# Designs tried in a protein design chat: miniprotein binders against q53ft3. Part 207

Target 1, 195 residues: q53ft3
Amino acid sequence: MFGCLVAGRLVQTAAQQVAEDKFVFDLPDYESINHVVVFMLGTIPFPEGMGGSVYFSYPDSNGMPVWQLLGFVTNGKPSAIFKISGLKSGEGSQHPFGAMNIVRTPSVAQIGISVELLDSMAQQTPVGNAAVSSVDSFTQFTQKMLDNFYNFASSFAVSQAQMTPSPSEMFIPANVVLKWYENFQRRLAQNPLFW
Key: E = the ipSAE of ESMFold2; O = the ipSAE of OpenDDE; V2 = 0.75 times the mean of E and O plus 0.25 times the DockQ between their complexes.

## First folded at step 22 (miniprotein)

Design Za13 (at its last look DockQ between E and O 0.66; V2 from the best seeds 0.70)
Fold by OpenDDE base, look of step 22:
Structure Za13 (fold): chain B 195 residues (1-195), chain A 83 residues (1-83)
Amino acid sequence: as target 1 above (195 residues)
Amino acid sequence: SPIQEEFEKMMERAEWHFEWAERYYDWGDSEYALLYFEFAARVFRKAAELAKKNNDPESYKEAIEYAEEAQKYAEEIQKELEK
């Protein structure tokens, strides 16, 4: 029903179902994680009037789990990004996962999803510092992709004197790539959603 | 009174939802904005019900007005998303 994604790691699509309405993902080496994406797989929607409350759990100095409500996913909002890097010292909140006897290694955190009534979800307040601007995140991602492409393309740049004749190949001047890059950046700056 | 305290808590929660709805909207996350405006509206309505039970017509009116405002924004965003 749910997936969990950490940048640079394999996507997790097999949550541990700890109850009929509760799912948990393990996040090893959680201290290196800045953001987590939680999403619906699209196989099973939430029942009408229901959604998912998304929680983060990390072990405190005593090894006890500290739970915090990150936010929500719903049929209308099937994926969300949360910042967890700033939560490692936060205060615990009420959570529906009870005393899970999960032998937690100190380096493993958890993402918990509780399927709940929207009315119940409305009675909860996520931690504010977990919220992420999707536009900002997208802009940053796009910029990184642009830089990556430009760097990649530029690495193949050669002068005409260095070129070996290859009649079967077409060549694009480096300045064309640069112009494209500059134009794209300009458009992105004007409207991050220009495409 | 316990009812008054609960009312105030609900008003605070609803206001929180409302503010975050606005923030998400500004961030371009219309889906979350919609969700949180809907939450705000729901909780404001619950607050209104408490005010009614507590025989506080002024608080009732305030809560209803905020609920209607939240609902209006939710509806507007919903229309935008359907485009």
Scores: ipSAE 0.779, ipTM 0.924, lowest interface PAE 0.6, mean pLDDT 89
Fold by ESMFold2, look of step 22:
Structure Za13 (fold): chain B 195 residues (1-195), chain A 83 residues (1-83)
Amino acid sequence: as target 1 above (195 residues)
Amino acid sequence: SPIQEEFEKMMERAEWHFEWAERYYDWGDSEYALLYFEFAARVFRKAAELAKKNNDPESYKEAIEYAEEAQKYAEEIQKELEK
């Protein structure tokens, strides 16, 4: 099983399995997305000699899906960041998602993962526009996640006078969230390594 | 000829992987660098098999030389990742 993560959105961990070896994530409002992270969940590896080809699909001006090969995930590279901001007007590539591409919801793109033999994956050439530096992409993605969490948590801030008693609930002072944000940001600047 | 065209496509694909492996290595992404050098080696060897089957020793030598170079880089990176 796979995960798909976009900065500013909840992680998706429940792919649509459209075939034994094919998995899809929907990306609503894809026009606002610049990068996606695709990663392997848990500790279940690909079978020996296999890996995953990762595709991006968006509806063209006629509503027909256009599929582009972003790259790969494997047991040796279980997490990867792909740039999709420059792909929303590109031409399609060969892809194995034929039947699931019959009808596409407008303004909703898809990330497809096809489990394939490494020998077959090697015969494929990803679009160069999707490649990103893992360090630079990690930093950008992490900063966006950091801002998103802080903005989300801060949107629920209330003063003591505005609180209702709720003994069964636990609360976190807003300054704890700010301290975490500041410390995380400082640590990120010192060591932007991917996790 | 159709076989020469197929050979050239394989070589272009393998070179694409090789060049991206070098870029990923320069970026510090050793896991992707390893993957793409391994992919390049696989495709260069497949191109060499085609050239050998077609009795083209010059193309065979070219493809094998690049395959061995790609494999050498992959092995060096694998050792770095294991340390």
Scores: ipSAE 0.634, ipTM 0.873, lowest interface PAE 1.4, mean pLDDT 81
ESMFold2 (binder alone), look of step 22: mean pLDDT 89; pTM 0.877

Design Za14 (at its last look DockQ between E and O 0.49; V2 from the best seeds 0.67)
Fold by OpenDDE base, look of step 22:
Structure Za14 (fold): chain B 195 residues (1-195), chain A 83 residues (1-83)
Amino acid sequence: as target 1 above (195 residues)
Amino acid sequence: SPIQEEFEKMMERAEWHFQWAERYYDWGDKEYALLYFEFAARVFRKAAELAKKNNDPESYKEAIEYAEEAQKYAEEIQKELEK
């Protein structure tokens, strides 16, 4: 029903179902994780009037789990990005996962999803510092990607005098790359979702 | 009174949802904005019911007005998402 994604890691599509309405993903080496994406797989929608409360759990100094409500996913919002890097020192909140006596390695955190009534979800308040502007994040990522590509391509730039004849190779003028870069940036600035 | 305290808690929660709805909307996350406005409306209505039970017509009116405002924004965003 749910997936979990950490950048640079394999997507997790097999949550541990700990109850009929509760699912858990393990996040090893959680201290290196900045953001987590939680999403519906699209196989099973939430029942009418229901959604998912998304929780983060990390071990405190005593090895006890500290749970925090990150936010929500619903049929209307089937995926969400959460920042968890700033939560490692936060206070615990009420959560529906009970005392999970799973002896876990201190380096493993959890993402918990509880399927709940929207009315119940409305009675909860996520931690504010977990919220992320998806649009801003995407824009920043795209900009970095563009810069990376441009820098990479430009590093191979040679003058015509420096070119070695290679009839089997095609050459693209550097100005074409620059023009593409500028045009793409302009489009991105106008509409980050233009693609 | 316990009812008054619960009312105040609900009003605070609803206001929290409302503010976050606005923030998400500003961030361009219309889906979350919609969700949180809906949550705000729901909780404001619950607050209103508590006020009614507490025989506080002024608080009732206030809560209902906020609920209607939240609902209005939710409806507007929903229309935007359908385009």
Scores: ipSAE 0.772, ipTM 0.926, lowest interface PAE 0.5, mean pLDDT 89
Fold by ESMFold2, look of step 22:
Structure Za14 (fold): chain B 195 residues (1-195), chain A 83 residues (1-83)
Amino acid sequence: as target 1 above (195 residues)
Amino acid sequence: SPIQEEFEKMMERAEWHFQWAERYYDWGDKEYALLYFEFAARVFRKAAELAKKNNDPESYKEAIEYAEEAQKYAEEIQKELEK
């Protein structure tokens, strides 16, 4: 349902589902991460009247998880960039992940996505320093994200002669990925704010 | 009173969303601007309902006026996105 991308890393498309309505991505070596992109894969939309609250978690000096609300993703805003570099010393916020007993390595942070009613999401206030404030920063990060995604997806390209039978595996023709990449680049060049 | 305290917290949350909607709009993120104006309108209307139940017409009028302003901005941005 969700993807998570960090500049210079492979995109994650297989969230750990820790509850029916809660999804988690691990972020190893989180101290080197400045921005994270959270996005919907496009295969499963949120149910009508619902969306996703996005949280960032890191261990405090006692090893206890600190969760901070970064913001939201919805069917109308399916992709967002969050700045996390300033949050690693910030205060925690109210969050829905406390009862899940999530096991983690001490140097690993997490992105949590909680599927909730829009009315419930409206009662939450994200941390303000997670906001991304510049079109130029969005454009630069997005270009790096596109390059990473293209290289990642292209590494799975196969010819018909090389395909192995597997009902659990899905394949993307390489030309579809290239077409997407070219269309997205063109849209950014014409309007870097088209998000 | 507890009811007045809850009303004030709702107004503060809605104002927070409204201000961030304005910032996202200025930054060119129309999708987030729309989302946050819609959130602001939702919370302002809930605050108005609480003021009405508390028989506080001055607070009701204030909350409704802010809700209508937030809704107007959301509707304008929605038109921009649908083009």
Scores: ipSAE 0.681, ipTM 0.887, lowest interface PAE 1.1, mean pLDDT 79
ESMFold2 (binder alone), look of step 22: mean pLDDT 90; pTM 0.881

Design Za15 (at its last look DockQ between E and O 0.75; V2 from the best seeds 0.74)
Fold by OpenDDE base, look of step 22:
Structure Za15 (fold): chain B 195 residues (1-195), chain A 83 residues (1-83)
Amino acid sequence: as target 1 above (195 residues)
Amino acid sequence: SPIQEEFEKMMERAEWHFTWAERYYDWGDKEYALLYFEFAARVFRKAAELAKKNNDPESYKEAIEYAEEAQKYAEEIQKELEK
């Protein structure tokens, strides 16, 4: 029903179902994680009037789990990104996962999803510092990608005098790449979702 | 009174939802904005019910007005998402 994604790691699509309405993902080496994406797989929607409360759990100095409500996913909002890097010292909140006897290694955190009534979800308040602007994040990512590509391509630039004959190869002038880059940047600035 | 305390808690929660709804909207996350405005509306209505039970017509009116405002924004965003 749910997936979990950490940048640079394999996507997790097999949550541990700890109850009929509760799912858990393990996040090893959680201290290196800045953001997590939680999403619906699209196989099973939430029942009408229901959604998912998304929690983060990390072990405190005593090895006891500290739970924090990150936010929500719903049929209308089937995916969300959360910042967890700033939560490692936060105060715990009430959570529906009870005392899970999961032998946790100190380096493993958890993402918990509780399927709940929207009305019940409305009675909860997520931690504010977990919220992320998806648009901003995407824009930043795209910008980095563009810069990376431009830098990569430009690193292969040679002058006409430096070119070696290669009749089987096609060559693209560097100015074409630059123009593409500039045009893409302009479009991105106008509408980050133009593609 | 316990009812008054609960009312105040609900008002605070609803206001939180409302504020975050606005923030998400500003961030361009219309889906979350919608969700949180809906949450705000729900909780404001619950607050209103408590006020009614507590025979506090002023608080009732305030809560209802906020609920209606939240609902209005939710509806507007819903329309935007359908375009």
Scores: ipSAE 0.781, ipTM 0.928, lowest interface PAE 0.5, mean pLDDT 89
Fold by ESMFold2, look of step 22:
Structure Za15 (fold): chain B 195 residues (1-195), chain A 83 residues (1-83)
Amino acid sequence: as target 1 above (195 residues)
Amino acid sequence: SPIQEEFEKMMERAEWHFTWAERYYDWGDKEYALLYFEFAARVFRKAAELAKKNNDPESYKEAIEYAEEAQKYAEEIQKELEK
């Protein structure tokens, strides 16, 4: 079956199966979510010639679901990251979840996965603003790691006037860390895969 | 005509897939590049079938040429993934 992951939250692996070929994950507090990862657990592959169309749904001002096609997962592409931060005010698209009786809580969005023939999936076009480069995801992770290191190291900064004599300790000038951070960040922006 | 309009919509859909396949390839996502080139080829071939049913050999030739190009990229990427 499928998993759904949002940064800072526990992974979800227990989708609500709303039809033989349709699966749903609830996303509470969806307005704080920028990206979701949808992936196959690896225990049940798609049948040959089939794959999964991945949709994002949020309740509109009338409480009615608005569904947008994010993209696809297949045996050849079993994991994908989708950006949803720009989709929460968009208009819906055609979707396979119709008038099915899906349990819904106000302020809860959903990720829907519909198992379909590849030929049928090819007739659909995802919303373009949900696309995320794998390089962009790597870059975002790396940037957060850089920020974390710099903030951690900077929290120990002291001026010369604030130093207590510690002859058994070694010190590194704070501007060395800053220069490293700036150089690494520049190189990462030029080529996210340089390291 | 309605059939010509349907053909043009299929071509636009296939071109959308083709364009995103190229973007995913440039981004290094070979799995999505492969998927989207394969989808483009599928839709171009369906557009060619429609042109053939409509007795439109010029549109048929155009769609088949695009389908073959998309398929060629897909096959090349498949080989890269198998290495």
Scores: ipSAE 0.684, ipTM 0.886, lowest interface PAE 1.1, mean pLDDT 81
ESMFold2 (binder alone), look of step 22: mean pLDDT 89; pTM 0.873

Design Za16 (at its last fold request DockQ between E and O 0.44; V2 from the best seeds 0.65)
Fold by OpenDDE base, look of step 22:
Structure Za16 (fold): chain B 195 residues (1-195), chain A 83 residues (1-83)
Amino acid sequence: as target 1 above (195 residues)
Amino acid sequence: SPIQEEFEKMMQRAEWHFEWAERYYDWGDKEYALLYFEFAARVFRKAAELAKKNNDPESYKEAIEYAEEAQKYAEEIQKELEK
């Protein structure tokens, strides 16, 4: 029903179902994780009037789990990005996962999803510092990617006088790359989701 | 009174949802904005019911007005998402 994604890691599509309405993903080496994406797989929607409360759990200094409500996923919002890097020192909140006596390695955190009534979800308040502007994040990522590509391509730039004849190779003028870059940036600025 | 305390808690929660709805909307996350406005409306209505039980017509009116405002924004965003 749910998937979990950490950048640079394999996507997790097999949650541990700990109850009929509760699912858990393990996050090893959680201290290196900045953001987590939680999403519905699209195979099974939430029942009408229901959604998912998304929790983060990390072990405290005593090895006891500290749970925090990150936010929500619903049929209308089937995926969400959460920042967890700033939560490692936060206070625990009430959670529906009970005392999970899973002896876990201190380096492993958890993402928990509880399927709940929207009315119940409305009675909860996520931690504010877990919220991320997806649009801003995407825009920043795209800009960095563009800059990286441009810099990379430009590093291979040579003058015509410096070119070695290679009949089998095609050459693209650097100005074409620059023009592409500028046009792409303009489009991105106008609509970050233009592609 | 316990009812008054619960009312105040619900009002604060609803306000929190409302504020976050606005923030998500500003961030361009219309889906979350919609969700949180809906949550705000729900909780404001619950608050209103508590006020009613507590025979506090002024608090009732206030809560209902906020609920209606939240609902209005939710409806507007929903229309935007359907385009």
Scores: ipSAE 0.789, ipTM 0.930, lowest interface PAE 0.5, mean pLDDT 89
Fold by ESMFold2, fold request of step 24:
Structure Za16 (fold): chain B 195 residues (1-195), chain A 83 residues (1-83)
Amino acid sequence: as target 1 above (195 residues)
Amino acid sequence: SPIQEEFEKMMQRAEWHFEWAERYYDWGDKEYALLYFEFAARVFRKAAELAKKNNDPESYKEAIEYAEEAQKYAEEIQKELEK
């Protein structure tokens, strides 16, 4: 199970599973989004020898999906930030009143995660302009915050054999996110550079 | 030949991964650096298998040497992450 985060929006933790090996998140008003964070919740790891290819899809001027490979997530790299602002389609054909008639038409894009063999993932090359430098202080802080959350939440995970009849799944208690958020905010207020 | 062209494409993909692994390492993203060095090693080894099937020992040696270099970096980074 995966999460998807955009700054200023609620985190999405309930991906739409469209196939056994494919998960999607909707991104409404995607034109306003510059970066997206994709991460594993820690509930279900990838099977051995597998990982996730992460795609961005937006509708072109004809309404057809255009898919671009952003990069990867794996058990060894469970969270990543991707830049999508440079990947959005242009207008195609400008109509005569576009600039003079400022119409805001929200569009919905998707983040897709395909669970694949590592050997298959290695044969793919992501779009280079989706890569984000970890030297950027925003990117670095966001990555460390996500790592802190993942480690904290994972420490409370229980197997489904201990809770329900599906023994291959891991779960976290509902209040662990709140505890993490409160602790992180307190530490940040005390020392903004504690990370 | 078509087989030599495929070999060269595989080497280019592996080199792409290797170069990004180096960039991620320089940026401090050791997890991505590890991932991309491992991917480079996988693709270099597949290129070496193709060269072996094509009875091209010089291309085989080149691809294996790059695969081993990528794997060495991956192993070093893995040890850094385990500390």
Scores: ipSAE 0.740, ipTM 0.904, lowest interface PAE 0.9, mean pLDDT 78
ESMFold2, look of step 22: ipSAE 0.709; ipTM 0.895
ESMFold2 (binder alone), look of step 22: mean pLDDT 89; pTM 0.877
ESMFold2, look of step 23: ipSAE 0.692; ipTM 0.885
ESMFold2 (binder alone), look of step 23: mean pLDDT 89; pTM 0.877
OpenDDE base, look of step 23: ipSAE 0.758; ipTM 0.919
ESMFold2, fold request of step 24: ipSAE 0.706, 0.694; ipTM 0.895, 0.894
ESMFold2 (binder alone), fold request of step 24: mean pLDDT 89, 89, 90; pTM 0.878, 0.878, 0.883
OpenDDE base, fold request of step 24: ipSAE 0.696, 0.688, 0.688; ipTM 0.899, 0.897, 0.896

Design Za17 (at its last look DockQ between E and O 0.63; V2 from the best seeds 0.68)
Fold by ESMFold2, look of step 22:
Structure Za17 (fold): chain B 195 residues (1-195), chain A 83 residues (1-83)
Amino acid sequence: as target 1 above (195 residues)
Amino acid sequence: SPIQEEFEKMMERAEWHFEWAERYYDWGDKEYALLYFEFAARVFRRAAELAKKNNDPESYKEAIEYAEEAQKYAEEIQKELEK
C-alpha cells in the first residue's frame, strides 16, 4: 500500500503491517538520513474519509521508541517529503570529547503510517521542523541522486595507461560525465523543474 | 475555566493548520494547502460546537467565521486543482 524512499538507498515497498491499520518501515543507520519520502503505491486509495498519519521513531537511550508526527498522506496528497535530520537522538547535543569516549553504533529508526479518519488526523499537529517545501525537497532529492550517479560512475575511472583492452566495449572519457554532472547541477540550482 | 482552556487549545490548533496551509500555498504545494485548510475548518467547527455546548454565542460566532474562511480558501484551491 505504501512506499518509503531515502536518497542513496533502494526504495522500500514491503512495509511491515503491525496492525490492521498500521504499517512500518525500518530505517537502519538513520543518523545518516536527512529526508524521507513516503508515498502510496499504485492507484488503490484510502477509503472515503480516511488518510494516513506519518510518524518517525527512534529508540531513546533506554531503547524506548520516541514517536513524532511528521505529517500526512491522503488521496489528495499521496506523496510527501519530510525532514528528519533535526529529530534524531544524540544530534546537536554532543561535543567531540563526549562522543569520542562512547561507542555509538547506528541504530534502527522507523517510519510508521497509521490509517485514520480525517477527523482524527485533523486533531493532531505535526512537528513543524519536519515540513519541507516541495520545491526545496525536490532539489535536495535530485542533488542526492546526481551525487549517487556521479560517485558510481567515477568508481570505474582508470587512466588510459591502466585500461585493459576490450574491443567489444564502448568507453566514454571521465570528463564527459563530469561536464554533464556540473551542467545539470547548475541548471537544477537555477530551476529545479527544468527537466 | 477548563472548558474555555479547551476551546482556546482547539482554536490554537486550528490556527496552526491555517498558518501552515498558507505557507504551503505560498510554496506552490496546493495539495497540502487544501488539506491543511480543510483540517483548520474541521477543528474550528469543533471549537464552535464546544462554544455552543457552553452557551457562549460570541465564541461560537468567532469559531464559525474562521471555519467558513478556511473552507472558502479550501474550495478556491480545489477549483484551481481541477482546472
Scores: ipSAE 0.651, ipTM 0.872, lowest interface PAE 1.3, mean pLDDT 79
Fold by OpenDDE base, look of step 22:
Structure Za17 (fold): chain B 195 residues (1-195), chain A 83 residues (1-83)
Amino acid sequence: as target 1 above (195 residues)
Amino acid sequence: SPIQEEFEKMMERAEWHFEWAERYYDWGDKEYALLYFEFAARVFRRAAELAKKNNDPESYKEAIEYAEEAQKYAEEIQKELEK
């Protein structure tokens, strides 16, 4: 029903179902994780009037789990990004996962998803510092990517006087790359989702 | 009174949802904005019912007005998402 994604890691599509309405993903080496994406697989929607409360759990200094409500996923919002890097020293909150006495390595955190009534979800307050502006994040990523490409391409720039004849090779003027870059930047500024 | 305390908690929670709904909308996350406005509306209505039980018509009116406002925004966003 659910998937979990950490950048640079394999996607997790097999949650541990700990109850009929509760699913858990393990996050090894959680201290290196900044963001987590939780998403519905699209195989099974939430029943009408229901959604999922998404929790993060990490072991405290005593090895006891600290749970925090990150946010929600629903049929209308089937995926969400959460920042967990700032939560690793936060205070615990109420959670529906009970005392999971799973002897876990200190380096493993968990993402828990509880399927709940929307009315019940409305009675909960996520931690504010877990929220991420997806649009802003995407824009920043795209900008970095564009800059990286431009810098990379420009590093190979040579004048005609410096060129070695290579009849089998095609050449693109640097000005074409620059023009492309500028046009793309303009479009991105107008609408980050223009493609 | 216990009812008054619960009412205040509901109002605070609903306000939190409402504020975050606005923030998500500003961030361009219309789906979350919608969700949180809906949550706000639900919780404000719950608060209103508590006020009613507590024989507090002023608090009832306030909660209902906020609920209606939240619902209105939710409906507007829903329309935007359907385009």
Scores: ipSAE 0.754, ipTM 0.917, lowest interface PAE 0.6, mean pLDDT 89
ESMFold2 (binder alone), look of step 22: mean pLDDT 89; pTM 0.876

Design Za18 (at its last look DockQ between E and O 0.50; V2 from the best seeds 0.65)
Fold by ESMFold2, look of step 22:
Structure Za18 (fold): chain B 195 residues (1-195), chain A 83 residues (1-83)
Amino acid sequence: as target 1 above (195 residues)
Amino acid sequence: SPIQEEFEKMMERAEWHFEWAERYYDWGDKEYALLYFEFAARVFRQAAELAKKNNDPESYKEAIEYAEEAQKYAEEIQKELEK
């Protein structure tokens, strides 16, 4: 019913359904994540009068889950981007008695979606620092996708002198990729929504 | 009184939604602007119902006026999305 996307990672479309009305995605290595996209798959809309409350959970310094309301998705707003970078626990304090180093195990955060009545959702107030403007969020994801493609494609670059003859393969000169990248960057700077 | 405290909390929640609706509208996110104006209107109407049951006509009038304002913005945005 739902998808979850983090820049630079594979999209998750197989939420764990933990109750009839509750769905969860795991986010390993959550401390490296700044934004998350939550969206409805086109297969099943919310029933009339209902929507989804979207939560972020991270373990605190004691390993206990801390849940925060990020915002909402509805049939009228089927996808949203949320900022989570300001919601993570900070650590590191210094004592005058010397530092005691604590080795922390890797931890997993979660995105939770609770299907609720719109009247119940209206009673909730999301954390304001999770809000992202549509232009800013689109530019951020577009830039990261663009960088990822360029880095991937350029990793296969060879010089003409280093080419192995291969009649069954097609080749694209590296300068075509560079020109596409430069042109796309220019268009994006002119109008982030051009595509 | 506890009823007046509850009314004030509902009004603050509705105002929070109203202000975010305005921010989303300024950012060009008309879908979220519509959603948050509709949420504000819902909570303002709930606050008005509480004031009416408490025989508080001043609070009732205040809440219903804000609910109607939020609903007017929501209706205008809905028309913009339909164009």
Scores: ipSAE 0.722, ipTM 0.886, lowest interface PAE 1.0, mean pLDDT 78
Fold by OpenDDE base, look of step 23:
Structure Za18 (fold): chain B 195 residues (1-195), chain A 83 residues (1-83)
Amino acid sequence: as target 1 above (195 residues)
Amino acid sequence: SPIQEEFEKMMERAEWHFEWAERYYDWGDKEYALLYFEFAARVFRQAAELAKKNNDPESYKEAIEYAEEAQKYAEEIQKELEK
């Protein structure tokens, strides 16, 4: 139902479902993370009148989780970018994830998504410093995401001489990926908020 | 009174949503602006109902006026998104 993306890292599409209405992504080495993107996969929409509250948790000096509400995702806003770099020393807030004895390594943070009624979501106030200007943050994130994708794809590049025939596999020429990348960059430069 | 305190908290929350809706709109994030204006309108209406129960017509009027304003902005943004 949900995906989580950190710039320079592989996309996460398999959340740990900790309850019927609660999903968690692990973020290793969270101290190096500035921004996180949370998005719907598009396979399952929220039920009518429902959305997702997005939380960030990190271990404090005692290893106890500190939770903060980042913001929301909905069918109308299926993806959002949050700045978490400034939250790593903040105070905790109320959260719906309870005392989950999640064995946390000190270097691992979490993104939690709670599926809730919009009316309930309206009763919550996200931390203000997690909000990002979509134009600046999206441009930077998108560029890093594109770079990551290109690097990832190129890592699988093989010469024709190195190819082993595999009738069950489809191959995409590297030049196609490059052209896509260039076109996307042009589009991004023209309108950073095209999505 | 506990009712007055709750009313004030709701008004503060609704105002927070309203302000952030404006900020997101200025940032070009119309979807978030819409969401937060809708949240503001909902919470202002809830505050109004609380004021009504508390027999406070002035607070009721204030909350309703803000709710209507938030709803108006939400509707305008909705129209923009449909173009």
Scores: ipSAE 0.750, ipTM 0.916, lowest interface PAE 0.6, mean pLDDT 88
ESMFold2 (binder alone), look of step 22: mean pLDDT 90; pTM 0.879
OpenDDE base, look of step 22: ipSAE 0.744; ipTM 0.917
ESMFold2, look of step 23: ipSAE 0.653; ipTM 0.865
ESMFold2 (binder alone), look of step 23: mean pLDDT 90; pTM 0.883

